# Ledger of designs, part 1: VH-VL binders against Uroporphyrinogen-III synthase (hemD)

All scores and structures are predictions.

Target 1, 246 residues: Uroporphyrinogen-III synthase (hemD), of Chlorobaculum parvum (q59335)
Amino acid sequence: MKTVLVTRPKHQAAPFVRELEQYGLSTVVFPTIEIRPVAGWNVPDLTKFAGIFFTSPNSVQFFLKHLLQTAPDELKNLQQTRVWAVGKTTGQDLEKHGVSIEPLPKIADAVNLMADIDPAEIKGQTFLFVRGSLSLGTIPELIAEFGGTCVELTVYENLPPSLEDTQRVKDMLAEGKLDCLSFTSPSTAKNFFEAIGSKELSDSVQIAAIGTTTSGALEKMGIKVDIIPEYFDGPSFAKAIAEALK
Positions, changes and structure headers below are counted from each chain's first letter, unless a header gives other numbers; antibody chains aren't numbered by Kabat.
ipSAE, averaged over its two directions, is called F for ESMFold2-Fast, E for ESMFold2 and O for OpenDDE. V2 adds 0.75 times the mean of E and O to 0.25 times the DockQ between the complexes of E and O.
Where letters were taken out, [cut] stands.
Atom coordinates printed by the task and the answers are left out, and those that the model quotes come from them; centres of patches stay.

## First folded at step 5 (VH-VL)

Design g02 (from c03 with light chain N92Y S93R; framework fv_clesrovimab)
Fold by ESMFold2-Fast, scan of step 5:
Parts: sequence; C-alpha cells; structure tokens
Structure g02 (fold): chain C 246 residues (1-246), chain A 124 residues (1-124), chain B 107 residues (1-107)
Amino acid sequence: as target 1 above (246 residues)
Amino acid sequence: EVQLVESGGGLVRPGRSLRLSCTVSGFTFGDYGMSWVRQAPGKGLEWISFIRSKAYGGTTEYAASVKGRFTISRDDSKNIAYLQMNSLKTEDTAVYYCTRESGYDYWEGAFDIWGQGTTVTVSS
Amino acid sequence: DIQMTQSPSSLSASVGDRVTITCRTSQSISSWLAWYQQKPGKAPKLLIFKASSLESGVPSRFSGSGSGTVFTLTISSLQPEDFAAYYCQQYYRYPITFGQGTRLEIK
C-alpha cells in the first residue's frame, strides 16, 4: 500500500483525503500552513483614516466577520471610506458587503496598486492596512516613502507546521514510509521544504503538483515533478496520483 | 556536528568599517535563514538583521538602528554569512551573535543555533 | 514594533524554589514566542519555542505557557545552574524583538 502526504490546509484536506483513500491509498495529513484569525483586536475608528487597504480575501473575511460581531456601526463608516483592493477576488468580497472599491490595478499586486495612486493623495494622510501576518511590507513602505502614515492591523495569521509534526514527517521520509508528496499551490511547496529544511529526497519519493503554476515553483526550487493531472482539480489530482503509484 | 563560528570582531574607531563572518558546519546552510543579534555591555538582546535562503529570494531585513549602514549577505558555496558594518558608532559596541532561524517562506523561526559571539568595540 | 515587557526585571531565589517569569506583548503574537537562557559570558540558549514546546535537551523543570499577549516561563524546582538571565522573544513579525530580560540571582 502506497502512502501520500497531503499538504493542503486542514479545511481543504478532507475531500482530497477521501478521494485518495477511495483509490486504496494511505494518507498522512501535514498541513504546511494554517490560516487562523487573530483574536483580541478592536475595530479602530474608521473615520480617522483617509483610506483602507486590503491585499487578500482572507483579510476581508476575517476583518468583516469581526467588525459585524463587535462593532457593526463601523460598517457604515467602511462604506463611506476610500478602500483599495489588490485583486478581483478581494474586491468582490468587499463589494458583497456594500463596500465600493477604488479601481483595481492592471497587475494584481501591491506595487502596481500603489503605482496607480498619486503620491500627493498619500502625503500627510493616515491609512489603515488590514493584513495577515505574512503580508508583504510593500504598502506600509510606499505609504511612508510618499510621506503618509500607515496603521497596520493584523487580522489573520499564517502558522507553520509544528516542530513535532515536522519531525514526524522527517522520520517517515528517512524510513521510506512516504511514497508521494502532494502540493496544491506554490506556497504549500515552499512551506514544506522550508519546514523540512532540506531539498534532498530519495528517488523512491514521487512529487505531485496539482497544476503548472505549482510545478513551476517546484522546478524553480530544483525539485523534480513526477505527477501533474490532466485537469487542475482535486478529483483529477487524486486520480493522477493513484495511476502513477499503481 | 552543528556549529556556527563568528570571526572579524575587534576594536575600531567611529566612522570606520568592519566585516564579520559566520562559518557554518553540520547542516545544509543554503536551506536556512540566518540572523545577526547583538548585545551591548550589560544590556539585553537586539535583533539587527536577517537574510533569507536563496530559494526564497535571498532578501534581507534590518532593524531601524542599522538600516543603511549594515549589510547582511551570504555565500552558500562557502557556508559563510557576513555582516558588513559601515559608519560605525559608539552605540554599535556589542557582542555580535550569528544565529540560525528555522523559519519558512517569509515566516521567522526561533533562533535554535547560536555562535559563540564576537566582540566589536567602537571607540576613539 | 511589537514591544516585549518582562516581569520581574530581577529576582532572588533559593535552590528548590518555584520561579515564574512573565512576558507581555503590545499586540497579539499568537504562540510565536521563544524563551532563552543566558549565563554570564555565554551565548543565549533556546529553552522553549512556540510558547510551550520544550527544546531538546532542556530539563523538564522548565515549562512555558500562554498565548496572545501574556506568556509565562516556569522553573518548578530551581537548581544551581539555573541562575542566569532569561529573555522572551517574539518571531511573529519583523523586526524581531526581545524582552528586556529577567536576572535570576541566588539569595
């Protein structure tokens, strides 16, 4: 019986595990990242900000959930404030709650978002950046460079795997107990190899990537990819792994 | 045997430069982020700089107190991390420790391995 | 920057005593906190990581607890070799910051 390491976040792992097990494969779940809300923060007075920045759907979801539970009166202030979103998905999540967004950048990243803003609109103004713990410092750095002030509010965190769980996976690799490592995003691949602390793998271990973007990230890291599905979805990925490990 | 060995410390006059080296053995150096942490005489610990592994861009972070004056770098082929210290001030007088961070991607780890430290004294 | 405040700044204790050191943070850091021991003239040594995980080779009399903004280091039965400085450190975000330290001295 062949064993597959599942590196998907916990909330996404169960359907994929079930697909793999239906093919007669054993699974070990090792989420390489967890996304958790940060507790204990208070919604700031949103009228004090010239504008608010969101760079991920997670920052929108965790911020709005907490706002609606603890300071629902602030929703009206959010709806009357200038709001920027890095990409289409983040923007759509805000619009679902009646929040109008400034025009999206042509390229969905913080550098291009900030490039579209006249520095004169930033100078002497205070902005709120709603972020995750691993969010890039691009927005605060450019706001400061343009002479503005950026207040940062961390509303979710990205947690690495525990050192205890990491050691267990290291031991399984050393003992030849893992036949395939599966990755569903560039981040799951990068996080896995950083946690393990080595890119040296036995030739008996196959590397599976859900799509070409994830495969390209692994290739850039010097990791050979053995398995890519025909369609970049969970069921197709499970099928491709099962066929390769027969 | 896992070991970090610092070298290059000494007495230097204000406004001058000094280069510290950290030689690494016993683990795959290129896979880990590296930091420098200093401690002024009779004071606590101050983190000053970090460099990521090459796989994650080899990007760097600096404490405000040293930004623009100090440069962290690494040579993975030689297993050496460096700290180039320019425009030295008397406030830079400290023991400088090389440390390994067990972080991943952009996430920082605890400092699980420390060198013995090298003393830098900045005085006229 | 995340500010780290340790209490007490110093304390005197006897061998066999139970000692607790507290670390408070200016904002939530989840469990991304480490504790270090430093003996005079030596480099710091990692004791606890992820707030409560004991580093390999560290005696079981050391334990850590807490999450968010309040953390504690406990030494259940103080030994002669435990008289040292202790530091908490957050690794939740840059810049990495340390507490001011707690000096544990013999009575």
Scores: ipSAE 0.000, ipTM 0.397, lowest interface PAE 15.8, mean pLDDT 86

Design g04 (from c03 with heavy chain D105E Y106F; framework fv_clesrovimab)
Fold by ESMFold2-Fast, scan of step 5:
Structure g04 (fold): chain C 246 residues (1-246), chain A 124 residues (1-124), chain B 107 residues (1-107)
Amino acid sequence: as target 1 above (246 residues)
Amino acid sequence: EVQLVESGGGLVRPGRSLRLSCTVSGFTFGDYGMSWVRQAPGKGLEWISFIRSKAYGGTTEYAASVKGRFTISRDDSKNIAYLQMNSLKTEDTAVYYCTRESGYEFWEGAFDIWGQGTTVTVSS
Amino acid sequence: DIQMTQSPSSLSASVGDRVTITCRTSQSISSWLAWYQQKPGKAPKLLIFKASSLESGVPSRFSGSGSGTVFTLTISSLQPEDFAAYYCQQYNSYPITFGQGTRLEIK
């Protein structure tokens, strides 16, 4: 029986664990990001922005929850503003609230999203980037490079795993008890290797990435990726891992 | 312009305390991990301590030579990193550099930006 | 702790020479190695990261190579401003460790 380390946030882990276990795999849950809302921010006047960027379902969820609780009249302004989403899931979450999104990039990452925008549309304009604490600086950097202004609003934060859970995972790696490490975002991968304090792994441990963005981040960290699914979703990811570990 | 400016160094007697500050400008301080690296007179570089960004929980690492005596901290609202040095020993005499761990959220550990350093002399 | 050993500890060279400095690690660090240059009275300056990536603004005469436990920094066609101390640094795991340094002196 092969054992897979699940690094997804706690609230997203259960369906993926069930899928893996249905394939006959054992699982160990080690969330490398615990996602918490950031308190104390005020919803800005959304009419002041030429556009708004969202790069994760979490930024949509925490932003809209707070907006609906504290400034529900701003939903109308959000629905009238240009909105960009980095991927299909983020876009669908916005569309469920009546928000139209600009065309999705062919590759679901910030660099490709920004590449699809004419720099002339950014120059001299102010944009809002709704982010998490671990979000990449790509969007504000490119907006600044193109001559625009980016206001960043952090709506959720990532917390590291406990020292006790981290030591347990380190012990399992040392004892050869983990066959596959699964990563669903650049943040889960980065936080995992930061938490265990080492980038060296046994050749017997396979590295699984849900898609090309996560795979690219791992490769930039010097980590070879062994498993990538045909479709970048939870069920396809679980299937790819199960097939590779037979 | 990206800049790290250390302050708080000076001459202290063994057993005393000193707090170093590192004031940061020109980048989003809260997004980066920060380290302190020291260099004793005529000697090589020694990494002392690291503090992660708030996004990574602000957790800390220490060299064995300073663990329990030194505390690294940060104030993201002021863009300042600190090194609180307690129970100072003569072997703590060094130039102390504040460094940014190059991260762009992934490549942490290489120090891409350095301050000019502040001198700490521990002598009786 | 990962021990870092540089060789040679000091080296005399002439302008125009090709200079190679070696760094050896007690454990494999994959490619998690940086090289720094330090001039007297100055802070270190990053030259190379991830074993072979040239830092922005660093002259192309500097290059890095290696993986695992053996790494080299090469300076092709040495220039007068290159006479300095050079340090390797691993960032595979904490604690972060540096080599003892190599002092490059004019012949």
Scores: ipSAE 0.007, ipTM 0.513, lowest interface PAE 9.9, mean pLDDT 87

Design g05 (from c03 with heavy chain A55F; framework fv_clesrovimab)
Fold by ESMFold2-Fast, scan of step 5:
Structure g05 (fold): chain C 246 residues (1-246), chain A 124 residues (1-124), chain B 107 residues (1-107)
Amino acid sequence: as target 1 above (246 residues)
Amino acid sequence: EVQLVESGGGLVRPGRSLRLSCTVSGFTFGDYGMSWVRQAPGKGLEWISFIRSKFYGGTTEYAASVKGRFTISRDDSKNIAYLQMNSLKTEDTAVYYCTRESGYDYWEGAFDIWGQGTTVTVSS
Amino acid sequence: DIQMTQSPSSLSASVGDRVTITCRTSQSISSWLAWYQQKPGKAPKLLIFKASSLESGVPSRFSGSGSGTVFTLTISSLQPEDFAAYYCQQYNSYPITFGQGTRLEIK
């Protein structure tokens, strides 16, 4: 039985694991990034803000889950407040809960989002930025530069894999127990090699990339890619890995 | 302008302690791993310690020659990396360089930016 | 620990010469090797990373090759400013290790 390392975020790993296991493969889940909710925060009085910023689907999901559990009356205030989202997916997650969003920037990043706002609308006003622990400081910095106040609320944190899980994967690599390392994004590839602290791999270990962007990132790091699927989706990726490892 | 400036070196007697600082400017300090590399008079380069970015837990690595005696740390709010040197030996006499490991965008592990060094002399 | 051995330890050459320095490792490091130049009283300067990639701003007369356990740094046409010490460094795994250095001197 061949064993595949799955490096996708923990909450996204299950469908891919199921696909691989249907082909008779064993799997080890080693998320190269873990996303966890931050505990202990209270939903602020949303009427105190001229507007609210969200830059990721995770910030929306963790914020709304907590809001609906602890302060459901604030949903109507959120629906009546100006809300900005950086990208289409973040915006759609908000709209599913009846929250209208300001127009999306043509380029889906914080700099372009802030460039579309008249600085006069920010001066002297207070805004809420719902963020993750690793979110960029672009929005608070520009709000301050325009003369506004930005209250930052961290609702999730991004964590590297635990030292214990990392050591387990290192041991498995050293013992020849992993047959394939699978990567679904440039960041999963980069984070994996940073976490294990070595780029030396046995010739018996195959490297699988879900698509050309991930493959290009691996090759730029000097890592040879052995497996790329015909279509860049989970089921096609699982099939390509199974065929290569039979 | 990218700059690493070491400070804290000097003359110290065996068995005592010294703390080196590396003040960083010109890049996003928190995104990079930092190392200390030393060079004894007339000798070659010796890597002694590494600290990962906060994203990777700020975990550390040490050369066997300094493990248990030296501690690397960082203060991302001040853009400073530190090397706390305890139980100093005459063999620790060297120029100490602060260096950045390339890791932004992808991990490489080569030392792309170096400070000018600070001299530590351990003698009786 | 991965042991790094450079040869020669010292080399005398003339301007315009082709110079080759070799670095051997006690175990395979794939391509995870860098080369540095150090002039007296100065910090080392990165020349080559990933065995063969030229660092930005480094003259094209410098080149690197090799993989596994044997690596070379070549200077195709030696210039006066190239007289310095040269070090190889592996970054395949911790602890990071350097070669003992090669001193390039005027003949």
Scores: ipSAE 0.006, ipTM 0.493, lowest interface PAE 11.5, mean pLDDT 87

Design g06 (from c03 with heavy chain G30D A55Y; framework fv_clesrovimab)
Fold by ESMFold2-Fast, scan of step 5:
Structure g06 (fold): chain C 246 residues (1-246), chain A 124 residues (1-124), chain B 107 residues (1-107)
Amino acid sequence: as target 1 above (246 residues)
Amino acid sequence: EVQLVESGGGLVRPGRSLRLSCTVSGFTFDDYGMSWVRQAPGKGLEWISFIRSKYYGGTTEYAASVKGRFTISRDDSKNIAYLQMNSLKTEDTAVYYCTRESGYDYWEGAFDIWGQGTTVTVSS
Amino acid sequence: DIQMTQSPSSLSASVGDRVTITCRTSQSISSWLAWYQQKPGKAPKLLIFKASSLESGVPSRFSGSGSGTVFTLTISSLQPEDFAAYYCQQYNSYPITFGQGTRLEIK
């Protein structure tokens, strides 16, 4: 009996696990990405900030949902404030709510975003950074370096795999008990290999990617992809894995 | 001390609408999927609808008997799940239970917490 | 849809008896099966999930077994509070379906 590692979030994992088990496969669920809102924060008075920074679609989604529920009048202040987004997706999420964004950086990262801002616009000013718990400290550090003040608001937390679960998966890999590792996004793949601390796998372990985007990300990491489904959906992915593991 | 409390049931005529509410306390509502399960007088249990948490897209599932007539939704800010029931039929007469999907450890679909139920009677 | 058939539909037993209820599915559901107890006028209570895992707070006299298409709920040494209706439920796929129920009555 072959065993497949499922790395997608717990609620999304159950239908995929059912599909795999219907093909006679055993499964181990090891979610490599979990995101949860941070409770208990209040929307600050947005008129107090010279500008607001967002570096992920998650920070936009969690911030705006809470704002619309608890302080909807602040939306007009957000729409009148200077807002920066690191990438196209983050910017589009803001624009869907009538929020105009400053020009996107040519390279979608915080260093290049900050490089496009004149330090004179930062000096002596206060900014809001809407972040997740694992967001990089680049924006606060550069704002401080340019002589500004950065207020950080954590609106979601990233839950890494537990050390106990990670050790179990490492032990199973070492003991040859996992036949296939399945990935449904670039982030599930990246987080998996960061959690286990190694890209070196036995040749007996097959790597499955749900689609070409995930496959491309794995290949850029130096990981060979063995299985890709005909259609990039859960049932097709389970079928492709089952056929490869016969 | 987790609790689900249903409200909104009552007597309605065929073809009318009714909205049921399920108020949640004692756990982090945002983390769980929610279902409605009904039971006609003297009959067995029938699953009606399910809504996933927002972290998994807030997607919904429906039994064929109610698809297109009933809509499940949730308001995470108020800790309330809803069932909007349109075009009611005599066959919809039942006690309606709100349930929490147990979801952790990947056994999604078993219901570990149930409300006391609210009665809906569809009659002329 | 996955059809769920319980047998027997009703049975009579005495305190101290060993009782077994069977649930059969129209297609394989692996281990994605739960058992519930329902007393008159009350909401159902989860007893067993994943075919054989005992829910917290449920007495050890309850046990579940089976996989694929045939499952059993066993109550060893029946107690007075166990006279109730029992339902199996599959959660292998949507729509979620329940068995028709088994009514456990005092002899």
Scores: ipSAE 0.006, ipTM 0.431, lowest interface PAE 12.6, mean pLDDT 86

Design g07 (from c03 with light chain S30R N92D; framework fv_clesrovimab)
Fold by ESMFold2-Fast, scan of step 5:
Structure g07 (fold): chain C 246 residues (1-246), chain A 124 residues (1-124), chain B 107 residues (1-107)
Amino acid sequence: as target 1 above (246 residues)
Amino acid sequence: EVQLVESGGGLVRPGRSLRLSCTVSGFTFGDYGMSWVRQAPGKGLEWISFIRSKAYGGTTEYAASVKGRFTISRDDSKNIAYLQMNSLKTEDTAVYYCTRESGYDYWEGAFDIWGQGTTVTVSS
Amino acid sequence: DIQMTQSPSSLSASVGDRVTITCRTSQSIRSWLAWYQQKPGKAPKLLIFKASSLESGVPSRFSGSGSGTVFTLTISSLQPEDFAAYYCQQYDSYPITFGQGTRLEIK
């Protein structure tokens, strides 16, 4: 029996694991990054803020899910507050919940977003920054530089794989117990090799990428890709892996 | 606001047809698998049908009790899932819930968002 | 079809009690099990998925355990809002099947 390593985030792993196991493959789940909600925060009184900043789709998702569950009346206040989003995806996620956003920056990053705001609109005002645990400090720093106050609310955290789980995967690689490593995004590939600390793999280990973007990222890292499906979806990916490993 | 809103239920005679609709808002509908789950008066939950997202081929699954009579479908441009119910029987009487597969298990799995349900009564 | 049997079918408890509900399957479902809470006149609410993973926004007093054919849902320090029906659901294979439910009632 062949064994496939599944590196996609924990919450996304189950459907792919089931597809692979239906082909008679064994699986090991090793999420290279896990995004988790932060517990214990309360939705602040949104009327106290001159504006609210979101820099990722994750911050929008976790903030709005919690708001809709615990303080749904605050949605009206959010819809009446000035809201900034760094990029198109973050902005669309907000707009799907009826939240109007300020104009997007020409370059989708925090520096360019802040550059488009007149410092006079920030001076003496209080803003909310909805963030993840690893979010950059650019927005709070520039708000402070312009004479404003920035309240930071961490709504999700990025959890790396445990040292114990990482060592287990390293041991399995060394013992020849993994036949295929599967990657569904550039970030899962990069994070995997950073966690393992080595790009040297046995010739017996096949590298599978769900599509050309992920394959291109692996090749830039010096990793040869062995398996790419005809269609870049989960079922096609599982089928391609099963066919390559028989 | 994230919502699943069912409509199309009502009183119908055996052998007739009804089409249930589930209008979705607050998330990217096309990325998720959708199911129908029913509950007869005073009874437990029964899964009826599932449709995968386009990325997973848009394929469908049915419970044996409804296979050949019910058809699940979706219109991603309108954010609507449908359940076409043909050849209705008295034992089809139930509250019908539209459900979303978990946000990260969109082709099958746990049901993380549920509508309020729509009542279908099949009586002669 | 995978048959799901819950025990007990009904349970009386007091606020502050520890409550355990068991779900048994006719064949192994590995870890592909979810738990739901349903209050009268309301839709079910997801509590636990993949046997032991707590759904976002669900109180930490709820926990799940088990694998293969035997699973448990535990509510530590029962609260007034926890009196409801509870259902287990397998998603190892189609058709998806539910347990018959456990009614948790005030003592």
Scores: ipSAE 0.000, ipTM 0.392, lowest interface PAE 18.1, mean pLDDT 86

Design g11 (from c03 with heavy chain S102Y G109D; framework fv_clesrovimab)
Fold by ESMFold2-Fast, scan of step 5:
Structure g11 (fold): chain C 246 residues (1-246), chain A 124 residues (1-124), chain B 107 residues (1-107)
Amino acid sequence: as target 1 above (246 residues)
Amino acid sequence: EVQLVESGGGLVRPGRSLRLSCTVSGFTFGDYGMSWVRQAPGKGLEWISFIRSKAYGGTTEYAASVKGRFTISRDDSKNIAYLQMNSLKTEDTAVYYCTREYGYDYWEDAFDIWGQGTTVTVSS
Amino acid sequence: DIQMTQSPSSLSASVGDRVTITCRTSQSISSWLAWYQQKPGKAPKLLIFKASSLESGVPSRFSGSGSGTVFTLTISSLQPEDFAAYYCQQYNSYPITFGQGTRLEIK
């Protein structure tokens, strides 16, 4: 019997575990990302910002939930300010609440987003960056480089796996008890390798990625991907893993 | 402009303590892992300690040569990384460099940015 | 701990020469290797990461190759500013370890 490590967020793991187990596979659940809202922040006066940046669907979700609960009048101000989103999904989440976004970058990353902005529009202006605890510092760095001020508001956090759970997974890898490591996002992959503190894997361990975005992130980290499903969904992913592990 | 500036070095007797600071500007300090690397006079590079970002639990790693004597820490509100050095030995005499890991938005653990170093001399 | 051994420990060369430095590891590190350049009195500078990826701003005459336990840094046409010490570094596992260094000197 082959054993698969499931690194999906805790709330998403159960359906995928059921699919894998129906194929006769054993599973170990090791969530490498746990997303939790940050408490205790107040919605700032949005009229004081020349613009607002969002880089993830999570930053939109947690920001808007808190805004609608504690300062609903600020929604009109958000709808009247310049708002940038790194990617289509983040932009669509904002548009669902009547927020117009500036044009999306041709490549969905912060460097390309900032490259599309005239530095003269940033110089001497103050911007809000709504972020998670693991968000990259690219936007604040470039705003500062262009002579602007960036106020950062952390609205969610990513909790690392416990030290005890991490040690158990390390022991299982060393003992040859894991046959496949499965990843459903670039973040689950990056967080996994950071948590275990090594990129060294036995040749017997297969690496499974749910799609090309996750596979690309693994390959950028120098990790060979062995398994990718035909369709980038949970049931197709479970089937692809089961077929590869015979 | 990205900059790392080390301070706190000096001459100290064996068995004493010293604290080094690394003040960071030009990038979002809290997003990056930080390491200390030292170089004894006329010798090669030796990695001594690493601290992860708080998002990854702020966990630490140490070289065996300093384990139990040195403590790495960080203050993200001040953009400062620290190295607390206890029970100093003559073998700890070196230039101490502060370095940044997590280059180019990938987990590469290469040291892409270095400070200019601060000299620690342990002599009786 | 992963032991890193560079060869040669020192090398004399002339401007325009092709220079090759080898780094050998006591166990496989896949491609988790970086190369650094250090000039006297200065901090090290990253040249290459992931064995073969050239750091931004580094001249194209520098290249890296290898995987597993044997790695090579090549300078295709040596320039006066290239006379320095060179270090390999593995980041496959903690503790992070460096090679002993290779001093590149003018002939």
Scores: ipSAE 0.006, ipTM 0.471, lowest interface PAE 12.7, mean pLDDT 86

Design m03 (from d09 with heavy chain F100W W103F; framework fv_durvalumab)
Fold by ESMFold2-Fast, scan of step 5:
Structure m03 (fold): chain C 246 residues (1-246), chain A 121 residues (1-121), chain B 108 residues (1-108)
Amino acid sequence: as target 1 above (246 residues)
Amino acid sequence: EVQLVESGGGLVQPGGSLRLSCAASGFTFSNYWMSWVRQAPGKGLEWVANIKQDGSEKYYVDSVKGRFTISRDNAKNSLYLQMNSLRAEDTAVYYCARDWLEFSTGYFDYWGQGTLVTVSS
Amino acid sequence: EIVLTQSPGTLSLSPGERATLSCRASQSISSSYLAWYQQKPGQAPRLLIYGASNRATGIPDRFSGSGSGTDFTLTISRLEPEDFAVYYCQQYGNSPRTFGQGTKVEIK
């Protein structure tokens, strides 16, 4: 029986684990990012902002949970303000709470989001950027460049995996107990190799990437990729891994 | 055992040139980005330049752009730094370091012993 | 772009004591991508900690790292004679990579 390391965040891991196990594979779950809410922040007076930016589903989830628990009356103000979301999932999470979003960028990143905004709408205005600790400074930088003010609110942190879990995985690699390492994003790949502190792997270990973006990140790190699915989705990824490990 | 051994340092006059070399052993050299990091006498560490596994991408700190050239020879497990138009401010111990990540990011997991470059008249 | 400020500049202690070294960033470091290095006089730096809290290969467990965002700490639980050195923090969450100015741990 072959064993696959799953590096997805915990909330995304369960369906993929089930799919792999249905193929008769054993799994070890090692999330390479631990996502934690930031405590101690207060919901600002949302009427003070010309607009609010969200760049991830996590920023929406943690912000709204805290808002509904500590300042539920601010939801009406959020629903009346201009709100930008980087991508479809982030936007849909906001819309579930009656929040209208500005048009999505063609490419789901901060640079393309900001490129779609007329700088005249930013000049002299104050904006809120709801962010995680992983977030790039692109939005605050461009708002400042266009003559606006950006207030940043960090609502979640991305932490490395625990030392205990990391040592367990290191031991399993040294003992030849892992047959495949699976990666579903550039960050899961980079965080994994950073956590274990080595890119020297046994030739018997297969490296699986869900798609070309993740594969490209692994290639830039000097890691050969053995398995890429025909379609870049969870079920296709699990199938490709199962076929390779026969 | 990972080893990095620098050579090529010495005394040079302002405006002069030096070529530093780093010989790597004990690991698959072609799998890693490599960096040069320097330390001026009595001061802290400053990253200087890095180079991608295949040599296709190179990045430099602003103060050396156009003057320094990083290169590598994977067949010889060697890293190089060609330093032109040297200034007194370039005086430092230059370390060869194994660079964990790409895009001028990453920690340095192994360092050579360093080679001293002194730029003085 | 990110400035790392280490404190104290010098820490004077005796063998057996606990050393606590701070590294503060001018802005939040992405993914807690923060490393610690030890440097002894006339020697190259040695990696101690990466990713804020992971020990490098061969580093004794008396060395530990913690922190996130802008505040990071290196702790040496019980100083050994060989631990008297200069310690540097380095961030790699944001380009360009930057180092702190160093904390010297010296014998009292």
Scores: ipSAE 0.005, ipTM 0.453, lowest interface PAE 13.9, mean pLDDT 87

